# VH-VL binders against b7kms5: the designs that were tried, part 220

Target 1, 80 residues: b7kms5
Amino acid sequence: DTFETVRNTIRIESEVDESLRQLCHEERITKETWLEAAYLYLCEKPEELAQVIQLAQERLSQRKAIADYKRAKTMQERFL

## First folded at step 13 (VH-VL)

Design va82 (framework fv_miptenalimab)
Fold by ESMFold2-Fast, scan of step 13:
Structure va82 (fold): chain C 80 residues (1-80), chain A 124 residues (1-124), chain B 107 residues (1-107)
Amino acid sequence: as target 1 above (80 residues)
Amino acid sequence: QVTLVESGGGVVQPGRSLRLSCAFSGFSLSTRGVSVGWIRQAPGKGLEWVAHIDYDDEKRYSPSLKSRFTISRDNSKNTLYLQMNSLRAEDTAVYFCARTSFYDSLGLRYFDYWGQGTTVTVSS
Amino acid sequence: DIQMTQSPSFLSASVGDRVSITCQASQGIRSWLAWYQQKPGKAPKLLIYAASTLQSGVPDRFSGSGSGTDFTLTISSLQPEDFATYYCQQLYSYPWTFGQGTKLEIK
């Protein structure tokens, strides 16, 4: 039996990527298998899953706020 | 310049519903990057975040309140609402309306302008 | 949820004193912390964001420091208008949580 896989391209914060890369190297695993294992583990832990979702929601909101800030700053510079 | 004024508070019996309003001026919630929310404070206690709504209608709630509370807005009236259902004694508090920061390069949404608050008392 | 614990809960001081209030997070929050001042019967006012950045219009006798789990708000020379309750808030994860507050009273 074989697993069907999907290829994904994701963008994550460079600081997080560096930390995750170090972890994967030290533990001899891949980013792909870490992501699968983390998700599967958290699906069995509803309180921990809820905390992860809350962190994800805040990080998404922060990215949107940064994008909004950059747009506002660009508009100010264009009209000055 | 920027003002927020809450209304709709009062004394209400447990199990009832109440809708709070926040009228604001000096900014528009339809403006990209703007968001507003509700923070409450029980008598003699600290601050508790309730709910938040963004310019693009993205809504976030305190997990313990999301089943009973609904945040909404009317951009044509520059008004924010909090619909509170199935009220409990524990919901007794001053409810503040507040705007989050806009110009922050780190993406942090701290509360930069607050209303004076409206008092909700849930008692039998 | 991330628990925010302030110390002390109550502080008595005199005008001209240097005072410090601490805030501890139950887990690392980087520098994603804000400080607010609340006077009796009034709404809170933002003092500091990103742990150490002073909000425009706030006197420079206020300063913030710290990162990770331990944070400090310092008032270098206490003025009469500074007697208030102070709250820290973490902005790292939903739900956003505040400390229990530190009430600063005149001796």
Scores: ipSAE 0.024, ipTM 0.770, lowest interface PAE 7.5, mean pLDDT 88

Design va83 (framework fv_miptenalimab)
Fold by ESMFold2-Fast, scan of step 13:
Structure va83 (fold): chain C 80 residues (1-80), chain A 124 residues (1-124), chain B 107 residues (1-107)
Amino acid sequence: as target 1 above (80 residues)
Amino acid sequence: QVTLVESGGGVVQPGRSLRLSCAFSGFSLSTRGVSVGWIRQAPGKGLEWVAHIDYDDEKRYSPSLKSRFTISRDNSKNTLYLQMNSLRAEDTAVYFCARTSFYDSLGLRYFDYWGQGTTVTVSS
Amino acid sequence: DIQMTQSPSFLSASVGDRVSITCQASQGIRSFLAWYQQKPGKAPKLLIYAASTLQSGVPDRFSGSGSGTDFTLTISSLQPEDFATYYCQQLYSYPWTFGQGTKLEIK
């Protein structure tokens, strides 16, 4: 192959993964090539890239909040 | 039990700076899952999110305000700050301090407690 | 930024009426929507979160529905204390954005 590649292990929301998997199946592409293409396309679209980064920041904060919720609920049930 | 009280508002000239304070009680910003932020409302207009900061010092800003406004806190005093620089007429608003809760399985952070607001008027 | 548009901007109704306020997002936001009530001269108060979950202490005449781009706040049997401006907020993406507000006057 002509590309030097790295292996990345990522965790994404199951509903997103299901949707992405369906898209990749229908369009005859892979998750790896979709990710590369999406990033490259967005790098040429500054306003769209900014919107994606803002969504990513919110989703990161949401994951943190979910973890905080689960921790608080466990503490409450165990000690109250 | 939970209270937030804003202060520091006033009348300022365009181009100047102003620092708002929010003193809160009934919770600590060092508590996991807690965040506090600023929402403003221009006279006769709707709500606009300004910025927030969480227990882990994660800061998020409205993109149009990030270059001029800085959010910070002093956990030892249970106080939140908003440093506002290069003020413009369009910054005229009531500035509310509000808390968000992280006690939701979907990770939603809605504003569950609000202060009464402090008025900032930018006028020549 | 995600734009939130409310309809109507102004509503006049009688006590006992069922009223609905709609909120439309410029893109899909799932169920990441909250509704707030603001009475004149006061801070906003959370009514509904996750599009349809009623906040503790809020009267059950308030209900929320919708997902994706179209959302509705419904008040059954409108009461005099419901005179207020209502705002929707999306929490799907930064920056968090609010609708322009719906001002409800009771006849």
Scores: ipSAE 0.365, ipTM 0.851, lowest interface PAE 2.9, mean pLDDT 89

Design va84 (framework fv_miptenalimab)
Fold by ESMFold2-Fast, scan of step 13:
Structure va84 (fold): chain C 80 residues (1-80), chain A 124 residues (1-124), chain B 107 residues (1-107)
Amino acid sequence: as target 1 above (80 residues)
Amino acid sequence: QVTLVESGGGVVQPGRSLRLSCAFSGFSLSTRGVSVGWIRQAPGKGLEWVAHIDYDDEKRYSPSLKSRFTISRDNSKNTLYLQMNSLRAEDTAVYFCARTSFYDSLGLRYFDYWGQGTTVTVSS
Amino acid sequence: DIQMTQSPSFLSASVGDRVSITCQASQGIRSHLAWYQQKPGKAPKLLIYAASTLQSGVPDRFSGSGSGTDFTLTISSLQPEDFATYYCQQLYSYPWTFGQGTKLEIK
């Protein structure tokens, strides 16, 4: 038997990806199986899951701010 | 167009060392998502994966070869290397270098471009 | 290690024939299976990846099917240039392993 899987396109911060890749290499696992295991583990830990969600919300807000800044800079450079 | 050209093969006695090279064109080893590796084929036999290296310098080896073989790259020259130590008659093969598409977000890999191979003969 | 068993090891066929080559993994590998074609004295060429996805530039007479442990490469109407050795490869678990190959030759 095998698991049914889907292919996802995700973009993560380069430094985080590099760190996660090193972990996967050392432990002989893949990024996809680490992601699955992490999510499943956190689903059994409601308070820890809540903390992870808070961090995710904070990182999303930071990314939005950075994206907004870059967009504004690009428009300024193109239309000045 | 993507091309890979192997070199450095030859006839060598058991116990000696040999270094293979693979020169690339049409892509960069520093390109995010790219990985390259070595596959060998003994005379009249099938394919055997040897090792690969990802764009971020992650290295993986066939467990039976890990202690004797070392994979490395020189990004400034777009060249891949395989250092082979303590060679045995069983290492006699054509050595191919090949590129894999490595997309972090997808995790799928396959060898999409291959070189012509370089022959290594370990005899006597 | 995951063992890949190909059947048959040798197959004789005529131009125009439909031929199938099978590959069996010793454990489940999902869809992490690729097929390669190798002509004498040449490097292997990728035909199919992810078990069933045709590589760009490969004729659509080639198709792949299967998941888990049982996989099939099919050539719907054999052409003269298709006489070659075919290999499957699992890329699910290190070390990556290949089948022993199927030599397809003219009847």
Scores: ipSAE 0.000, ipTM 0.590, lowest interface PAE 17.5, mean pLDDT 84

Design va85 (framework fv_miptenalimab)
Fold by ESMFold2-Fast, scan of step 13:
Structure va85 (fold): chain C 80 residues (1-80), chain A 124 residues (1-124), chain B 107 residues (1-107)
Amino acid sequence: as target 1 above (80 residues)
Amino acid sequence: QVTLVESGGGVVQPGRSLRLSCAFSGFSLSTRGVSVGWIRQAPGKGLEWVAHIDYDDEKRYSPSLKSRFTISRDNSKNTLYLQMNSLRAEDTAVYFCARTSFYDSLGLRYFDYWGQGTTVTVSS
Amino acid sequence: DIQMTQSPSFLSASVGDRVSITCQASQGIRSYLAWYQQKPGKAPKLLIYKASTLQSGVPDRFSGSGSGTDFTLTISSLQPEDFATYYCQQLYSYPWTFGQGTKLEIK
């Protein structure tokens, strides 16, 4: 009645997942409810939301750089 | 082998525009993993990151400067640009262009080569 | 924005001295920190990246340590060419930010 849900699969850094899993266990909440609560809270705090977006942008750039590094390393290690 | 040479600095009045250029040799701006950017330094002050752009045209800006400054590149000329609009006295600084180092396994990008800087003075 | 605070802002030392400069982040940044050296009228030079990895060509008297919020740059035996201003930089989040600088002067 109050809300409908959608199922998503998300891949995150293992260290972050371990920390979040521990937090959820200690506080007796789920990853789903933590994600919803975090987003809803940040939407009411525009300046804090902007900081989170900037961190997300850096992490996205970091993932791209890691992929570039792996490509370069693979080319260097290949026998041609 | 790698060199970066800035140009376009000068004395300009508040509210006006200025475009800085940085010419590269020894590497290509279109090479995967390459990123280049601008760092400025006000007289007697520390370093302030302005903006950077990568080979894939991903652009990132200091939030306080994003509305007034635009970073771009011309791969055919191997040149980086910084378009500065609505200049203020606080924009007075030496503007360095720099290349970020090749990405490590953590995806971190460091400024491994720098130009000598070009001076921008905003005064009335 | 993540604020980077260096201590001290000014350091006076003699050739042969061991000196340490600290850099404190306003929040945890893992090991996503670099150190730069800048001589008067010159562009900065990368010394250390990923908090503790020495850049190729940099003398081994330079070392970096720390993680999270507290970082240290150490010069084990000062040489005349080491008198310069040193900056830390965090790469954990945009915008990238630098410390205010530590000016190392001859005593």
Scores: ipSAE 0.480, ipTM 0.863, lowest interface PAE 2.1, mean pLDDT 90
Fold by OpenDDE, second read of step 14:
Structure va85 (fold): chain C 80 residues (1-80), chain A 124 residues (1-124), chain B 107 residues (1-107)
Amino acid sequence: as target 1 above (80 residues)
Amino acid sequence: QVTLVESGGGVVQPGRSLRLSCAFSGFSLSTRGVSVGWIRQAPGKGLEWVAHIDYDDEKRYSPSLKSRFTISRDNSKNTLYLQMNSLRAEDTAVYFCARTSFYDSLGLRYFDYWGQGTTVTVSS
Amino acid sequence: DIQMTQSPSFLSASVGDRVSITCQASQGIRSYLAWYQQKPGKAPKLLIYKASTLQSGVPDRFSGSGSGTDFTLTISSLQPEDFATYYCQQLYSYPWTFGQGTKLEIK
């Protein structure tokens, strides 16, 4: 295997990012290698992967809800 | 003034179907950030979330009830419905209709307005 | 599913007392917690959301605290109208779940 990397820009919720950063610091790893390892591990754990996918879907819905709320609030404030 | 009024409760035999209705006033389900759902309470027991429907028609169900219950809405009538099929004795409860709203940048939902409930009794 | 465990299930107190009800989540739910009050034959009433934010119109003798897994509802000085059943609810993930309830009775 080669370790050619692909540049990615991901946006992580600040609280989760901070917690993950602390974990990586304590374990002397990087967020990148954590994500790689976590994904590879989950690929071998179909039940756990399904749970993570469900949680990810819920988090995405939450992001959408937040965005919708912000848009609604902005619109309301514009006409006040 | 936000109000929710449930109807459609009654006594039914096991295996039968029943449809509950919830009439809204004071808000629109098409408003961003608003959802409406059902919460039930068996006699002398606690609260159990059943289902809710979002302003964008996204539906969420309690996993244990998803196969038998269907939530729907009619925006033109400002009415929420709960179709309950294959009713069981354990479905006996007061069914509350409640509204949820978003809060700030966390996207939190909470049931801020409730109806008085409609009673469903499943017995042979 | 996330289990919410309230304690105690029953609580006896007197008017003027300071009382606390706890709610423990089976996993971290951050601040995605609400508290409700329910009186017999009535619908639940929202008291606290976001773990510690007081709902409009709710007396300030009610307060909520906590994050993660452990939460507390506190009534600083019980009033006669506060005797009821209280429920916590997590909204962190589906299915949304409630605590089993705490019945606050007059001593």
Scores: ipSAE 0.025, ipTM 0.763, lowest interface PAE 3.5, mean pLDDT 91

Design va86 (framework fv_miptenalimab)
Fold by OpenDDE, second read of step 14:
Structure va86 (fold): chain C 80 residues (1-80), chain A 124 residues (1-124), chain B 107 residues (1-107)
Amino acid sequence: as target 1 above (80 residues)
Amino acid sequence: QVTLVESGGGVVQPGRSLRLSCAFSGFSLSTRGVSVGWIRQAPGKGLEWVAHIDYDDEKRYSPSLKSRFTISRDNSKNTLYLQMNSLRAEDTAVYFCARTSFYDSLGLRYFDYWGQGTTVTVSS
Amino acid sequence: DIQMTQSPSFLSASVGDRVSITCQASQGIRSYLAWYQQKPGKAPKLLIYRASTLQSGVPDRFSGSGSGTDFTLTISSLQPEDFATYYCQQLYSYPWTFGQGTKLEIK
């Protein structure tokens, strides 16, 4: 089978990205194929998938909190 | 709702043993990426990590306490234990039970939920 | 072991003040640092992890910065409930170690 790929911009936390980059380098794979493989694997592991989803939700919440802080800070600076 | 409740504290003489318990709810140690541990705080002093145990039953200890303290768990009771032997005056502290964050890709853990602590006093 | 040194040990400030607490590691710990708040007779509360990630439910007046050896906890505008003792903790290697604490008192 051949695959049609879709280009995406994915922003990853810097230290996670570095760790993942190192792993991919050592294993001669790409972050893209790692993500594909990880997702497919988790699709076959409902309990693990649930755990990953929970973790992802928490990480998203943290990102939002940081974003809100940055936004508030920027606003304060603009009015000072 | 995550809760941790310590018990077993009290006043003991030096050289004696004491076992602390921590009953927790709202999570399971069988959940991948979760661990629980003990942190103590001497009166008027700072925080000191004692030990923790993760979902794979891997145990980590403060090097200075490893020979005298043993961490264990009973999954069926959702209870964490700290067996303290050969107690010394310097072991006097509030002992907190705490849960670590969920596992991240870097294997880092920080304590996101804490009990209110149980007091251990070692005095002659 | 990695030693964590906080400064200052004591800090007096007023409501509305901007305050900063620093934590220095004896060696590089990347961003593997957490900040806790503890009030008298209470358990510590996680504020920030990975040096700058705000824990859920924590007010955004709290922020963390730094990487490597030098870290800072900042409270942009002190509120009455913020007077407490703050601790940093490194998560980089065992044994996990805490700073000695910074007691933030009302001026």
Scores: ipSAE 0.006, ipTM 0.680, lowest interface PAE 10.7, mean pLDDT 89
Fold by ESMFold2-Fast, scan of step 13:
Structure va86 (fold): chain C 80 residues (1-80), chain A 124 residues (1-124), chain B 107 residues (1-107)
Amino acid sequence: as target 1 above (80 residues)
Amino acid sequence: QVTLVESGGGVVQPGRSLRLSCAFSGFSLSTRGVSVGWIRQAPGKGLEWVAHIDYDDEKRYSPSLKSRFTISRDNSKNTLYLQMNSLRAEDTAVYFCARTSFYDSLGLRYFDYWGQGTTVTVSS
Amino acid sequence: DIQMTQSPSFLSASVGDRVSITCQASQGIRSYLAWYQQKPGKAPKLLIYRASTLQSGVPDRFSGSGSGTDFTLTISSLQPEDFATYYCQQLYSYPWTFGQGTKLEIK
């Protein structure tokens, strides 16, 4: 049997999850199959994959900045 | 109080290299959350983001410039650098140094302070 | 790359006028847009972030609106110091991109 799965835990923006959930409901698919299909599709399209990676890099930078912002805000509220 | 001063511009032949510097005052490049970078503006044209580097040395580049340009910093001198290699006529521009700060709870980083710019002219 | 197109490229107006400058993204960028003002010989200045939030210290005659692909910067009552070039910037994806600029000149 060649069909094996792994369980992944991911944290995504709630607004994105809500939109994806609606799309999956309308199209009769699941979030896991959408993720698999999107990745497989993009792997065959290097120019589009590069654009997705750039979006992902910005979103990762945003997550880091949010953490830094919260830390700075805590320090400011306490001492500044 | 916060100042950014660019230097190192000039007239240079195509194919040559040039290094720009930006000296900062009023904040430290090693401060958590600080990011600094380069934006250029060709004569009579709009702004173009070149590259930036943040406090923990993560670097991001415009894809079209990544192979020829290198961003770096020296925290002890509080100075940012842009090493530009294989210069072309289309690299002719005023190069601005700018800082990004955390103005947004979504982690969006806006250019809150800019230098006056240094002019680079690539001409044969 | 996400293209940012501003309209108009040049705008002539009088003190006291209400003026609007538009910015269109080639794809949806949510509200991840900033507006900057650049006066001749000076560094750009941040006016508005997250499409509609006014930066501290910026006069309240400036406002921003829009989301997705269409954005507008409005100056409700133009003052002499407002004659400058205005730029929009998207922060949705790398590379960060700016509009070509709108030059606001006195009529």
Scores: ipSAE 0.521, ipTM 0.865, lowest interface PAE 1.9, mean pLDDT 90

Design va87 (framework fv_miptenalimab)
Fold by ESMFold2-Fast, scan of step 13:
Structure va87 (fold): chain C 80 residues (1-80), chain A 124 residues (1-124), chain B 107 residues (1-107)
Amino acid sequence: as target 1 above (80 residues)
Amino acid sequence: QVTLVESGGGVVQPGRSLRLSCAFSGFSLSTRGVSVGWIRQAPGKGLEWVAHIDYDDEKRYSPSLKSRFTISRDNSKNTLYLQMNSLRAEDTAVYFCARTSFYDSLGLRYFDYWGQGTTVTVSS
Amino acid sequence: DIQMTQSPSFLSASVGDRVSITCQASQGIRSYLAWYQQKPGKAPKLLIYYASTLQSGVPDRFSGSGSGTDFTLTISSLQPEDFATYYCQQLYSYPWTFGQGTKLEIK
């Protein structure tokens, strides 16, 4: 192995992970190498990278809305 | 209801070009996870996958046909195209267009809806 | 390319018979196998996907089994409308490939 690597822990949606695992099994690659390849490919294509960033911003907003709702509900259940 | 209707087939001389169309309704090819493609069948023979195009414009071709055939779409018209160049007698077949979509959370794809087919005859 | 071989190529049977058609892949394809039925002059119809999952609206006399390289389509009690040509397809890797077909004829 000539590559220096780092360990990262990330959380992704279950359905997305299942779909990605199926793709990796079919194509005989690993999630690690798929993530590296996808990022490198997008860095070479600025227009496509911009679209992916927009999708990421959308998904982040959705997660924040869900988290905020859950926090509010927990506070109401504890103190009302 | 999902419907796919092919057109553009006919009799054509070897070496000529022909463009097939597939008009679809009941779904949009801009819908994530959806793809549409072409499958052909020579007289008395089996099925052969030709090409498909995904919602994100990713194109895949049969290796033997990639140099002569081009798949494209017009989302504003809900229409799929197959441009066939340098036609040969071996291209004589019924050409079907068919849709795939995800069947469950695993992203499984299978041809769930098919058109009736359009006949291409390459003859001199 | 992955080669798909069906057996038999021709099968003669009577209404009420239990029939089985096999499909063999030249390399492992896990469960990424579909079965289609085609009647003369018509487009193919999806019967089974993911080797053993019955498509909505398909009669339960149809079943699929197998994984890896060996797959079977079974019709438990053959009906008149079942006389057709059957095709398997692997969707494990590109190019997608079909078996040569099995023609099921009335005896």
Scores: ipSAE 0.000, ipTM 0.600, lowest interface PAE 17.5, mean pLDDT 85

Design va88 (framework fv_miptenalimab)
Fold by ESMFold2-Fast, scan of step 13:
Structure va88 (fold): chain C 80 residues (1-80), chain A 124 residues (1-124), chain B 107 residues (1-107)
Amino acid sequence: as target 1 above (80 residues)
Amino acid sequence: QVTLVESGGGVVQPGRSLRLSCAFSGFSLSTRGVSVGWIRQAPGKGLEWVAHIDYDDEKRYSPSLKSRFTISRDNSKNTLYLQMNSLRAEDTAVYFCARTSFYDSLGLRYFDYWGQGTTVTVSS
Amino acid sequence: DIQMTQSPSFLSASVGDRVSITCQASQGIRSYLAWYQQKPGKAPKLLIYDASTLQSGVPDRFSGSGSGTDFTLTISSLQPEDFATYYCQQLYSYPWTFGQGTKLEIK
């Protein structure tokens, strides 16, 4: 390929991964090219980019809360 | 018992600043998983989320208010603050302080306890 | 921003009636929705979270359902103390947004 590339490993929600995998299979594209296309598209649309950033910030807060939930459950189970 | 009590409201002229306080008891904002925020309600209108801050000092703001409003806390006083700058007539509202403290498997945080609100009127 | 639209905006019903109010999101929000009750001059009270989970201390005549874009709050047998304005809220994306409210008046 003529593009210089880097390898990334990312962790995403299982249901999101399953949905994205199905979309990529149906449209005959890869997760890598979908991610590149989505980012490039949004970079030219500042209002839409802002909406995506706001969703990402909520999802980041949600992951932190899930970690807190798991820690609380572990403490409860350990000492009950 | 969990209580939240707002103060600092009043009548102010457009362009001025005002700082609201929320004194809470029965919990600590340093407690893991807890967050506290501000929701406002204009006369005869619905609810509008303003900002929140969590135990790790993570802050989130309504985009329309981010440039004028600042949320902060003082854990030693169990108090939350909202600094409101460049006030406009449309900022006239009752400002509620509310806590979130839900440990669900989806990580969602809902407003489970609310204060009675403090009234801010921006008028000439 | 995600717009939350409630229907109806006003509802009049009799004690003992089954009433439902709906909330529609402008985009899919999964089950990331809460319902609040607000009585005149008072702060809101959480009724339901995660679309269908009843908050502790809330009477079991209240129930929530739905996912994605369409949500319903149901009161199975309306009581006099249920006179209030009801609000839905989405927690899917910042900024968090509320519906415009449904004012429930006992006929």
Scores: ipSAE 0.273, ipTM 0.835, lowest interface PAE 4.1, mean pLDDT 89

